# VHH binders against o75319, part 21

Target 1, 181 residues: o75319
Amino acid sequence: GNHIPERWKDYLPVGQRMPGTRFIAFKVPLQKSFEKKLAPEECFSPLDLFNKIREQNEELGLIIDLTYTQRYYKPEDLPETVPYLKIFTVGHQVPDDETIFKFKHAVNGFLKENKDNDKLIGVHCTHGLNRTGYLICRYLIDVEGVRPDDAIELFNRCRGHCLERQNYIEDLQNGPIRKNW

## First folded at step 1 (VHH)

Design d1g (framework vhh_4orz_3)
Fold by ESMFold2-Fast, scan of step 1:
Structure d1g (fold): chain B 181 residues (1-181), chain A 119 residues (1-119)
Amino acid sequence: as target 1 above (181 residues)
Amino acid sequence: EVQLVESGGGLVQAGGSLRLFCAASGFTFSSYDMAWLRQAPGKRREWVALIYSGGSTDYADSVKDRFTISRDNAKNTVSLQMNSLKPEDTAIYFCATDIYYGSPAFDIWGQGTQVTVSS
């Protein structure tokens, strides 16, 4: 379908790079077939994504797609030079340990293969907020040793929107560190 | 069809060494990351070692400095050299691919090879 995701228009398309990291968060790009339901200023296609990243003087080296659907855009809508990783996650639930492990693994692999450049890891779910913010913060806490409140504040500031799901925030602040790497 | 066939397991005393092999077929081996996973009796599958298509490597903390993963793209093989083996390394060891695009716990293609380390 051509239905715009609920509340999708409420969120900024792309956040800022998170300083001290290789992460940038954004909402799901929508392929051309969705443009009939959008004003020109509301459009955010895969092409628009890359244009907005370039406007920040940044370059994507990996996209991690956390949505539980393929309907919004296809990997072939992305440049051939940018790897695409799909991690199916259900909204509203805290991601399980296997999902957390896969995310950490993909990030660590990217960083090792891209130590000679400054390309970014782009992460998105539908809104680029709750699942996206959880996994990025979980990585910073568990792998980088960042304090939970500092990770959350950094994400919120750079995304331009605060994490909304209390169960996600609670798990980040008070949950166990996952050493499943 | 994608196939991975593990070999090289066996019984060894603590402090000993084993070398595991994985023969891959049915895909463009040189383009994919390769990993080793293990599952001990009554435990969940655990990731052990990873070699990226570009040749860099990663290891779980439990095996770092004891295990070495390597690949031979001309022969479509990946191997795991296991040194200073401990009883806690006793497990079935599995070769896996698509680590970047699948969960390591779900990317097991073969029956595995049994490693038993006696105390």
Scores: ipSAE 0.000, ipTM 0.244, lowest interface PAE 12.8, mean pLDDT 85

Design d1h (framework vhh_4orz_3)
Fold by ESMFold2-Fast, scan of step 1:
Structure d1h (fold): chain B 181 residues (1-181), chain A 118 residues (1-118)
Amino acid sequence: as target 1 above (181 residues)
Amino acid sequence: EVQLVESGGGLVQAGGSLRLFCAASGFTFSSYDMAWLRQAPGKRREWVALIYSGGSTDYADSVKDRFTISRDNAKNTVSLQMNSLKPEDTAIYFCAAPLEYSRGYDYWGQGTQVTVSS
């Protein structure tokens, strides 16, 4: 049962805050039951996530979990002070308009309620790369008017890994702006 | 005082076999899972094999069908039988116990060196 996600060890646990935004991306934290198949240097629990964010002199105000599973960690493994939002997304497919709208609504709501602080929105999928990068870049393009290539470059640099899925990159560069309905 | 002491390492030719032992003391050995991890020169530590308190086992893909982990609860010993050794198996091998579960493996031995020559 407690199989480590394929290629999960290949990725940095946490990226850097994306300058000019409230976003920080990371790979999925793994609860204690996974740690028996990890070396100490490879462990990345919910506790490790918060320790690494603190080491960057940052503070999480919201976690958005984009995985299609609850097997990696439970919301109760997170501090009660940090809101958790689950948006179920399947891998490989470009997220649909409803998913994009839900992500944008959550981000806009957080920003409105957190005008008086500098807390971050933490976003993750399994690797913190493709679904995570797509939705963050889609927000920057559609809501903040960032050029697609600039959004992608900013995400890649701050995450420390480049978006890998060509269909996601192509949608960001050439796809229509998703207007909220 | 929790102690884990490894033995059985050494120099062996490719295709050869070694058996590693870990003597455990200071805790209720039969109630806890036990593992072997290794660290090759210039690399991070890698998990190799796990034996659960109930006796079931798991192995890293790199060692499946070549290594066998076993335990003797009467002697408080966990063993790793290594067959068909390859130069890539050269590493310091560590016995580890997840007693507190706070950091995965919270108790470690000093390690035993395994060197596989071609």
Scores: ipSAE 0.023, ipTM 0.551, lowest interface PAE 6.7, mean pLDDT 89

Design d1i (framework vhh_4orz_3)
Fold by ESMFold2-Fast, scan of step 1:
Structure d1i (fold): chain B 181 residues (1-181), chain A 119 residues (1-119)
Amino acid sequence: as target 1 above (181 residues)
Amino acid sequence: EVQLVESGGGLVQAGGSLRLFCAASGFTFSSYDMAWLRQAPGKRREWVALIYSGGSTDYADSVKDRFTISRDNAKNTVSLQMNSLKPEDTAIYFCAKYGDFTSGYPDYWGQGTQVTVSS
């Protein structure tokens, strides 16, 4: 279907770059076919995403799409100059180790290939909050050695919304470190 | 592209002074908060001094009244004047730039300059 995702309108389209990192989080962009269900001020297309990133004086170098669907937009809706990676991530449950490892591998590969620039890694799920915040924080904790509470605070502040899922927060604060990075 | 290049490190005796310099390029220098961080052997990086784009400054308690951070917006330079140096100040000193949203983590820092304080 062509349904707007539940609660999608409740969230800011795009957050701020997370200082000290290459991450920026946003909610899923919606392709042109969804615009007939939206007021003009509610529209957030792939084009709108890039315009908002540019307005912050930033540039995307990679998009990681964590949604468990391809219905919201297609990779072809993005500029050809920006790589797109799909990691199918189920909502509600803490992402499994395979998903965490795929995310870490993608981030590490991007950083290795982009040492000489300041391009950002854009990460989104449906709302750009729970799956997105979990995987970014998991990376910061496991790979960068950031304290869990500091990672969560940084994400919440920059996204403009707090992580909502208690099982995700609990895993970040007290769960095991995944060391395959 | 953002570049930060530190200089001025060296060996100094306890009680001595040293001045560090950071040459910045690739961004609108006057618009960003700048900092000095340090990393002692076997320890995590710690924040030392911060100068806001508006010119106000903050210092870690361990260096307050001994270190002075300053900036020259015409030359895109941040400096750290270190007085009354102690052996505990021995570390690699990094110049750092904060992003548009400052939350305790710099978005860039240089390669660092070594400061060694003998007792």
Scores: ipSAE 0.000, ipTM 0.082, lowest interface PAE 21.6, mean pLDDT 85

Design d1j (framework vhh_4orz_3)
Fold by OpenDDE, second read of step 2:
Structure d1j (fold): chain B 181 residues (1-181), chain A 119 residues (1-119)
Amino acid sequence: as target 1 above (181 residues)
Amino acid sequence: EVQLVESGGGLVQAGGSLRLFCAASGFTFSSYDMAWLRQAPGKRREWVALIYSGGSTDYADSVKDRFTISRDNAKNTVSLQMNSLKPEDTAIYFCAAVEPYYHSGFDYWGQGTQVTVSS
């Protein structure tokens, strides 16, 4: 149904571009039907997402949706010019190697095809924090060779909220590198 | 109905070779990236090799220079040539199809084929 996710209102709608990367994180936008349950200032729709991105003088080139449900918005709510990728990612658990692979594959594919522009990879889960942060950091660590603490700090700073899940943090800091291509 | 059917698995001695096959049906094969993944007992599923729709390939570091992924779009098949096999290569090997960018990230998966490498 149209139940607002728990704590959804507590998080900034959209983060900032992560310097040196093409990543931007945001919380899940909610389709119009949810607006009935929100104050006007709390509303964050797919349209609002694009408006906020534009306000940052950025442009989305890809949206990666990590939520484990499809009830929040429809891909049809997005501009046709922006590819949408769903990677069903279970919450609270460290993503498995399959999920990590899918994410890396999507990112690398995007970067390969978008070398001639500066469009962003928008990533979100429900809150755009834990799952989102883990996978982005996992990519930076495994693929870009960024130090775990640096990756986490960068994400937290740009998202405006810190990763909350200790198992995610520990895996990023001390877990094995997931083999890359 | 989408189907991925793996074959070619079996028991082999260390240093030996196997060739896995995957037959795909029920989707536009040529538009998909194809991958092999494996899962060893008690371990997480890990990706092994990827071949893009355009023909480019990627490999996990652990199998690089030993494994070769290829595809035949006319036959809707993807194969994995595995040379210089090691005991640590023992796993269930899965064929998977991935469509990047557009649509839900649902992967199509086979049932897997067992590969056992004895020392």
Scores: ipSAE 0.007, ipTM 0.256, lowest interface PAE 11.2, mean pLDDT 91
Fold by ESMFold2-Fast, scan of step 1:
Structure d1j (fold): chain B 181 residues (1-181), chain A 119 residues (1-119)
Amino acid sequence: as target 1 above (181 residues)
Amino acid sequence: EVQLVESGGGLVQAGGSLRLFCAASGFTFSSYDMAWLRQAPGKRREWVALIYSGGSTDYADSVKDRFTISRDNAKNTVSLQMNSLKPEDTAIYFCAAVEPYYHSGFDYWGQGTQVTVSS
C-alpha cells in the first residue's frame, strides 16, 4: 500500500531559503493517492510544494531528489519548466564520494546556467533532513569554504529541524575536505 | 558502443606544455558534460577540468590558470591544454562523459593517457 513514510508528519514541509545560497530544503512531496491517509492540513503534494515556495516569494529552478524510491511522486507531477534530477542515496550511511561528486556537479551546473536569475535549488530526501542536510553542508564546506559548524547551524536554522544522524555530523565536522569533489 | 579515446600524453620537462585530446563516439556528445580527471601514483582519481554542455568551464584549484579545457561538438572531441607543467602533474589522465545535471544518463570513462613531468 501507499504507506506514509515513518515520522514524515513530524517535519515541517518546507524550510526557508538558506541566506547567501540558492538552496532550499523540504521533505518528500506525496502524490494525491496518499491524501486519503492525511488530514487536509497534513497534505503536501507537488502542487503544495510549489504553492509554499511561492508564499515565500521564491521560485524553484531545479529539484534534486535524494530518495532511493519513486513511490512518493512522479517527475511528471512537477511543472515541465522545472528540471528534476534523481540521485539514488541509501539512508543511514554517509554518502560516498561518487554521490557527493554528482551532487556538486548538479549544483555547479545549475548555478552557471542560472546566473541571470535568482531561482532556487530544491533538495529533498524522505524527511528533507539527514541526507539532504549532509549534501548541502558538504557542498558549502568543500566548494564555498564555509566552516563545518557554521554550515550545520545555517542548515538547521533554515530547515527548522536539526540534523539527527551522528555519523553524518561527525563526517562534516571531522572528515576530509573534498576539494576535488 | 560508447568509446572515449585519449591521446597526446608523453614525457615533458617542468615548465613545458602538452595538449591532450579525447575522441568520443556512441552517444550524443553535444548534450553531455565532459571532464578530465587524473590519477597520480599512490593517490585516488581526482577531477581536473570540466566543460558543461552549455560551454561553461570549471577547474581544480591546482590547475587553474595553467590548464584550459575546450570542446568541438562538430568533431566530437574534448581537449585539455596544459601549460607550465609541474612534476606534481605527473599522472594518468582520463576523459569522462558525465551525465548532464538536468537529464538522465550514465558516466563513461576512457582508458587514459600517461603524462610524466620531469623535474
Scores: ipSAE 0.104, ipTM 0.525, lowest interface PAE 4.8, mean pLDDT 88

Design d1k (framework vhh_4orz_3)
Fold by ESMFold2-Fast, scan of step 1:
Formats: structure tokens, C-alpha cells, sequence
Structure d1k (fold): chain B 181 residues (1-181), chain A 119 residues (1-119)
């Protein structure tokens, strides 16, 4: 359907780059067909996403889409120069190990291919908060050895909104490290 | 105003089947993800099955291949078909609704319906 996602308007479109990393988080862009339900200042299309990233003097090198739907926008709505990866992630449960592995693999591959530039990995779910924040923090904790509370604080500060799902926070703080397999 | 009303619970022998129903009112049903959770005596509430507003489904490992969740948006109902029931499935079953709330798993809850599976 063409209805705006619940609470989508309540969140900042794009966060800031997470310092010391290549991550930037944002809420789902909405294709032009949604704009008749939005005021001009509320619009956040795929084009608007790239304009806002450029305004921060940053450049996207990869988009990872964690939504479990294709109704919000299509990969063809993105510039051909930016790779797009879809990882279907359901919204209520902590992402499973296969999903976590796929996310880590994509990030590691991007970093290996982009060691000579400073392009960012853009990550989003519907609001760019819970699934997005979980997987970014999980990567920082498991791969980069960041302390869980530090990873969560960094994400919250840069996204401009705090991770809210207690099961996600609990897993990040006290759950097992997911090693590569 | 918002209501979730479960029905279809009862007593059944091990190996039998039951179908639970949840009638929803007071909110835009088609926009909400719907779930079934259960609480056995002396235990914490456990998630069983989810059906997203888009129709995708997910199941707890304990019920996978035995339970099927479905929804009828025209009738504002969600149902849970439970097959090959075990004594361990004995619990109060709750219907719950969520519209992607960032700080909460579920926005609305029913009062539950009792399912008892005897040996």
C-alpha cells in the first residue's frame, strides 16, 4: 500500500556519519508516489537522501536495505553508481545468525573494496533505528571489538534517536559474540 | 475502544488440532502486524507466530511446521491453526498487534484464550 509508515515523520531523515566508522543510518526513502501525502519539508525520496548526504560532505558507496518489503522504493530509483543490497529482516525478533553473518560479510567486502576512499555504507530499515542500529552495533562489537555500551551510545548520538527495543539492547549488551563461520 | 478478542481455545487430546481466532476492532487492522504469544503455568510469556501487514510469516522453532498463522483483512481477523498438539503447548494464548512501534513490541493485547492439551 501507499500509506506512510507509522511514525515515519517523527524521525530525522538521515543521521550523521558514525566517527571512526564508515556507517551512516537513515530512515527508509519513499518514492514519488508517497509525496501527495507529505508536505514539501517532509519529503524524503531516494534523490533527497543523496542530496542530504552530499550536504554533509559525504558520499555513499553502498546502501543496505533491511526492510521486509519492496513497497517504499525500488533499487532502480537509486543512482546506478551506488550498489544496493537487500537483506530481508523481520522487525520484532533479534536478527538471526544468518542475517548477522550476511550483514558482516557485506560490510567486510565493501571495506576491502574501498580501502582507498572514504565512501560510506548507508544502512536503513523502516525508521533507521532498531534493526539498523542492532546490525551496525553488532558489527562494531563482534568485528571491531567495541564495548557494547560504547557502540550503542555512538549509534544513538549519530542517528539522533535512541535504540528502543529492549530485546535488541539486551542481546547487544549480554548476548554471545557472533563469530564468522 | 480498541479490542482484540480471542476465541477457539479448549481442551484437546495430544496429537489433536485447534484453530484460534482473534477478532480486532478499533484500529486500522490491515496496517498492523499481528502475533500470537502464549504463557504456560509458572512460565514467562513466549512468542509463537507473527504475520506482518504485508502477509509474511514467522514462527518460533517449538511450533514450526505444526502451527500456521493467517489473517483476513476484510474481516479484521487473525487465526492460528494448531496441529499435532503436545501437552507442552498447554498455555493461555494471546493475540497482539503492533504497528512498527520503535519502543514497544506490541501496541495492543487481547485477554487470552486457554488451550489445554491432555495426555
Amino acid sequence: as target 1 above (181 residues)
Amino acid sequence: EVQLVESGGGLVQAGGSLRLFCAASGFTFSSYDMAWLRQAPGKRREWVALIYSGGSTDYADSVKDRFTISRDNAKNTVSLQMNSLKPEDTAIYFCAASIYDLGRTYDYWGQGTQVTVSS
Scores: ipSAE 0.000, ipTM 0.135, lowest interface PAE 14.2, mean pLDDT 86

Design d1l (framework vhh_4orz_3)
Fold by ESMFold2-Fast, scan of step 1:
Structure d1l (fold): chain B 181 residues (1-181), chain A 119 residues (1-119)
Amino acid sequence: as target 1 above (181 residues)
Amino acid sequence: EVQLVESGGGLVQAGGSLRLFCAASGFTFSSYDMAWLRQAPGKRREWVALIYSGGSTDYADSVKDRFTISRDNAKNTVSLQMNSLKPEDTAIYFCARQYDSSGYWFDPWGQGTQVTVSS
């Protein structure tokens, strides 16, 4: 079925840029075929995503899609000028070290190649909350040396919703720093 | 180890009813979306019904108004009530845990339960 993800409507479409970083988080955009199940104010298509980013006077330079599906929208629904990276992640478990490393490598590569601009890295899972917040916070902690509680607070404030999964929070606060190189 | 065990299948005449059960173990059942899928002879596997961890449900067009999915978090079970069965409902029915609310239904599957509907 063409079903909308559970609780998808409960979350703000797009957060704010996380100050001091190049990250912005959002929930998964839904292609046109989903709009029949949505009121006009609930629609959030790929086009709506770019319009909302522009309304904040920001510009996307990379989208990292953490969902374990291709059904919500296609990369072809995005502007050709914005790179798209798919990292398949399981929704209820802490991402594994391979996934964490792939995310860090993509972020580091983007930052190296975009020193001359202020374009953002857009990160989303289904709700733009747990997997998204975990990987962004993991990057800030492991690479940027941010204190875990500060990273979590920054993400929660800018996303407009608090990380919900206690296992993710516990890993960020007390788990080992993941070695990337 | 994650385990899903399906039961309740059988042979029934067109217009009849069956209730399928899935017993889950090895994970925090209440936190996962659960689905029923089916595979008929010579056809690809298809999704039939989904029940979200929050309790809302969704159904494939072919089974709407005939099938009802439900769950019992205290017993770690998900069930599928099938009414007004048609010959085209003949298939092996599988229970699946969904990784997220996105349609990935290939988490550890049991052996399934056979449903055969005679015309």
Scores: ipSAE 0.000, ipTM 0.203, lowest interface PAE 11.1, mean pLDDT 86

Design d1m (framework vhh_4orz_3)
Fold by ESMFold2-Fast, scan of step 1:
Structure d1m (fold): chain B 181 residues (1-181), chain A 118 residues (1-118)
Amino acid sequence: as target 1 above (181 residues)
Amino acid sequence: EVQLVESGGGLVQAGGSLRLFCAASGFTFSSYDMAWLRQAPGKRREWVALIYSGGSTDYADSVKDRFTISRDNAKNTVSLQMNSLKPEDTAIYFCAATYGLPEYHDYWGQGTQVTVSS
């Protein structure tokens, strides 16, 4: 079906680049077939995503899709020049260690291959908030050594919405550091 | 072998409640969007509620605020809590699964009858 995800309209399409990092977060783009259910100002297609990134004077070098479905858009809807990575994550539960490892590996690989440019890693789940914010913050805490509260505050400010799920926040603040990856 | 088995239907008075269950097997349940659809006598099947693989939900306007869809990935089940039932809710209720694009990979169950008397 082509139904708009619950509360999808409540969130800003794209946040701002997180200063000091290569991350930018956004909600899931919806392919053109969804636009019949949206006002023009509510549309956020894959093309709209790239236009909004350019409006911020930024450029995407990688998209990491954390949704557990492929119904919203296809990788083929993205520019051929931008790599796409799918990491299936279930909503509501804190991502498992294997998922965290896959995310860290993808980010580290991108950074090593893109040392000579300033391209961004775009990360999204359905709303670009809970799973997205968790994995970005987990990376900053475990790999970059950022204090948990600072990582969360930075994400919230740049995304324009605060992490909503208490179990995610609790894990980030008080959970174990997964530093072996 | 993909199987979806609905249960929980029955006869109920207007204003009452029922909870429907769907037990799934033969596929990776957690990766699928799960839906409830219904078909009244002599009418086409219509969508009622949807729970995405990621946990978000959508509802048809006719059932919004009365029905609640939920899933348990550990048990491979999806359920539909139906409150404030109306005679117009009388139908066979079907469980369906979809994954990715195209929607060619839809799976359907046999259905469970719900009858709401006035």
Scores: ipSAE 0.000, ipTM 0.087, lowest interface PAE 19.3, mean pLDDT 84

Design d1n (framework vhh_4orz_3)
Fold by ESMFold2-Fast, scan of step 1:
Order: sequence, then C-alpha cells, then structure tokens
Structure d1n (fold): chain B 181 residues (1-181), chain A 119 residues (1-119)
Amino acid sequence: as target 1 above (181 residues)
Amino acid sequence: EVQLVESGGGLVQAGGSLRLFCAASGFTFSSYDMAWLRQAPGKRREWVALIYSGGSTDYADSVKDRFTISRDNAKNTVSLQMNSLKPEDTAIYFCAAFDTYSGYRPEYWGQGTQVTVSS
C-alpha cells in the first residue's frame, strides 16, 4: 500500500559517490501517491533522485533495486535512458551466493559497456543501507581486492550512515570471498 | 492570486485545545485535497493531517486520536481541531493544497500560524 516504509524518513535520501568507484547509494524513491503524506522537504521521488544526483555533478547509468517489493515506484517512473535492474532480496538475511553473483555480473557488465564515460551505478534497498551496503562492499572486497574494513568505512562515510546489521558486518569482515569469474 | 491564510494559533497550556482555520481563495477548493503540516524549532517540516476532496481523512501517528481535520466547501475553509496538546506540538502550522491530478508536492501553501504549548 501507500504507507511510508518504517524509519524511511530517518535516512539521508542520497549519499555521495564512493571515490575510486562508480557506486552511489540512496534510499528507495517513492512515487507521487506517497507524497500527499510527506512535507515538501521529505519528498524523494524518482525525479528528486535524478535532481540530487545532478546537483552533485554526477549522472546515473544504471539503477539496481534490491527491494523485495514493487510498490514504492515503477521502472516507468525512471528516464528511459537509464537501465533498471531488479534483484529481489529478503531483508535481515545475508544475501545468498546467487544474489551476490547476479549483482557482481550486473556491475561488471555495466563497467565493461561504460568504459568511455563516468556514469554511476545507483544501488538502493528500502533504506539504502544494509542490503545496499553489503552488496557494494562485497563487490569491492571480492572483485576489487579492497580490505573489508576499508570498504565498510568508505561506504559508511559516503552513505552518511553506518551499516547496522551485525550479521552483514561479520560476513564482510570474516566471511568467505565469493569468487565470480 | 491564489491564497491560503491560516489563523487560530496562539499560546495554550499542556492538555489544552486550539482550533486552526485556513481560508482558501483563487482556486476550485472542492477539487483539492487539503493538508496541515508543521515545523517545530530546529526540525524539518512534517505532515500532520490530510482531508481528501471526497472527505476521507488521514493522520500522522504522533497526532492520531488527538487532532481532527475537517473542511467546509461552501466557505472554502479547512480546520484542524487540536486536543490534548503537548509541548512537543509547539510549531508553526501550515495549510497546504494538493491538486488531485498532480500529487507531487503541495501546489499551494500558506505562511503558517504559530502554536506554542507551555508545560
């Protein structure tokens, strides 16, 4: 329905680009049916997302939607020039290997096809924090060889909020590397 | 030429009541959804109550069962009855009009009326 997601207002709409990467994280945009229950400064529609990215002198080339629902906005609410990928992820659980590999494959494919530009990969779940932060950090650790603590610190700083789920943090710090060749 | 003018704000003791009024002009009032929002000192503006053109109402959890929104289409007025007021209700209260077809943000906005609740 039209209820605002739990704690959605507690989080910054859009983080900053993670330096040295093509990633930017944000919370789920809400289509206009939600906006009658929001103050103007609380609104964060798909249009607001693109305006905030532009204000940072950045451009989105791909959106990866990690939510387990399609009720918040529709792909049709996005510009036709920006590819949209849905990866259904369940909250609370560390994403399984299949989900991790889907994410890595999408990122690798985007980077290969966008060598000639600096467009960003936008990633969101409901709050743009736990599932979003996990998958971005997992990519940096497994594919880019970033140290787990450095990946987590970079994400936390750029998102403006720290990863909250201890099981996600523990998997990133101490869990196995999921190789995708 | 569109105007929304709030009135009825003031100082009241905790546990007291106030009624806010918003007088609208310059648009087809009966076709618009009307809302009250508030902004407390040092905080962001928040939605409080909404009344649809058809008469249905919605309330923020923080004011549910304490506040009642109503409208009079003949007078182009929306009202907010505030009961059991708390110090935390201290804010500037704004009237806003939403075009049913646009729906993004309030299309029209008032200047606000101050409500101060003392303990």
Scores: ipSAE 0.000, ipTM 0.100, lowest interface PAE 21.8, mean pLDDT 86

Design d1o (framework vhh_4orz_3)
Fold by ESMFold2-Fast, scan of step 1:
Structure d1o (fold): chain B 181 residues (1-181), chain A 118 residues (1-118)
Amino acid sequence: as target 1 above (181 residues)
Amino acid sequence: EVQLVESGGGLVQAGGSLRLFCAASGFTFSSYDMAWLRQAPGKRREWVALIYSGGSTDYADSVKDRFTISRDNAKNTVSLQMNSLKPEDTAIYFCAKGHYEWSTLDYWGQGTQVTVSS
């Protein structure tokens, strides 16, 4: 058997679309092999993700996976019609400039190619909270000119959970704006 | 599955040096922050040094400039070089794994005893 990520059950599976943006955040989906350790109400497979997005009358156009592992699910578990991008990030430290610019590049590319639709960019790490919230907020601050506290509040409200890592919050509030690379 | 095995502890005289090793297995070592902590008998566990997955390091003031933490991702090993040892450095030294998301430690080894004689 596979181990459920620590505190994964403590978090809502999927947040709401962040108004005025194309972002939606969620925790990592878990493939069927993990379901042996979950009650039916706790299951959140790749299929469950797409069902929950559809229930919100939304559609995913891109998934950005920020986890450092492939053990939770495989890209093959996703519909072939939805692009998947892996950006390896580690917990604990603020993502480096290269990671930030890769994220910005992916988002900008998606938005340019999807001007004629309203499809969402789905972003997740393990809990869909710290790395996910950091990179989404960093994009809103650096590219869209959103005030840091407003970006953080918007993310926290829509995700249904507050960013937990103080070093991430401090970097968003007081750190330098990262110019596009 | 997760295993952290410390080695290198022993008895050393004040002013001496020791190098501690921690062999890690059962997780993707390169993805996690690693730390060294210590606990003297009857005292609270104290953080000593941290090495981030990206290679940057932090030290407690009590050991700064005397101790050096390093990692070898190819060998899944974290090390602590301890120089200019003092009697107050006497403790059991623990290797610890960082939590994936939070600024906390979530797994600890069994420890290795370091005794510094005056």
Scores: ipSAE 0.000, ipTM 0.095, lowest interface PAE 19.9, mean pLDDT 86

Design d1p (framework vhh_4orz_3)
Fold by OpenDDE, second read of step 2:
Structure d1p (fold): chain B 181 residues (1-181), chain A 119 residues (1-119)
Amino acid sequence: as target 1 above (181 residues)
Amino acid sequence: EVQLVESGGGLVQAGGSLRLFCAASGFTFSSYDMAWLRQAPGKRREWVALIYSGGSTDYADSVKDRFTISRDNAKNTVSLQMNSLKPEDTAIYFCAALGSYYDTPYDVWGQGTQVTVSS
């Protein structure tokens, strides 16, 4: 139904571009039907997402949706010019190797095809924090060779909220590198 | 002219009750979903309760089972019965109207009524 996700209102709608990367994280935008249960200041729709990105003088080139449901918004709510990728990712547990690989593959594919522009990869889960942060950091660590603590700090600073799940943090800091192919 | 006028606010002790009223005019009241929102000092405006034109209701988790929203289409009024009030319920309470065919979340707002709950 149209139940607002728990704690959804507590998080900033959109983070900032992560310097040195093409990533930007945000919480899940909610389709119009949810607005009846929100104050105007609380509203964050797909349209609002794009407006906020433009306010940062950025442009989205890809949206990766990590939520495990399809009830929040429809791909049809997005501009046709921006591809949408769904990677169903279960919450509260470290993403499995398949999920990690799917994410890496999507990111690498985008970067290969978008070398001539500076469009961003928008990533979100429900709050745009834990699952989102883990996969972005996992990519930076495994693919870009970034130190785990640096990746986490960079994400936290740019998202405006810190990763909360200890199992995610522990895996990023001390877990094995995942295969990139 | 479209207008919403809130009333019924005041000072009440924790555990007490208040009933807020909103009088609507200038639009087809029965066709609109009606809501109560509130803004506490230093906090963002938040949604509290909704009553659809069909009569069904929804509530924020923070007020569920304590607050009751109702409407009288004959009188063009919406009410909010607030029981078991807490200090954290202190806020300006606003009445808002949402049309079924409009693009904005809420089209019409009142000036609000102050509710203060003392410990």
Scores: ipSAE 0.049, ipTM 0.521, lowest interface PAE 1.7, mean pLDDT 92
Fold by ESMFold2-Fast, scan of step 1:
Structure d1p (fold): chain B 181 residues (1-181), chain A 119 residues (1-119)
Amino acid sequence: as target 1 above (181 residues)
Amino acid sequence: EVQLVESGGGLVQAGGSLRLFCAASGFTFSSYDMAWLRQAPGKRREWVALIYSGGSTDYADSVKDRFTISRDNAKNTVSLQMNSLKPEDTAIYFCAALGSYYDTPYDVWGQGTQVTVSS
């Protein structure tokens, strides 16, 4: 169905680039079939995503989609020039080590290929908050050596919303380091 | 049929060496990054070595300078040379094929090969 994800309207569409990184977080874009259930100011299509990124004088080079569904938009709704990577993650659970590995691999590969430009890695789940924030922070902690509280604070500030799930926060603060990559 | 089949595991004394092999079939091997992961009893699966489709390599700190990953695109194989083995290297070793970050993800996992290092 074309039902709007629960609480989707509660979140800002797109955060700000996280300074010192190539990350930008946003909530899931909704294809045009959802627009009849939204006020004009609530619409956030794939086209709207790219317009909002351009408004910040930024450019996307990769989209990592962490949702466990394909119903909200199709990869074909994105410009052909922007790679799309799907990593299926279930909500409410801390992502497993295989998921963390895939995310780190994708980020490292992008950075190695894009060292000559300033393009961003766009990351989203349904709300662009818990799974998105967890994996970005996990990368910053494990690979970049950022202190957990600093990573979380940076994400919260730039996303415009604080990580909500205590199990995610606890794992970031007290969980094992999954490698420097 | 898409498959990854590991071989070369076994029992070895601490300080010894083993070479693991992974035979790939059913996909365009040369386009994929190849990884070796391991899982010890009661522990999570951890990455140990990676070789990119372009030939670059990365290693976990725990195995750096002891393990060497290589690939043969003509034979669709990836191998892991393990030197100076320690009891803590005891695990089931898995071969994985990973899509590039710019492609649709396609992850293929092997069934694993047991490595036991006695002290």
Scores: ipSAE 0.032, ipTM 0.432, lowest interface PAE 7.2, mean pLDDT 87

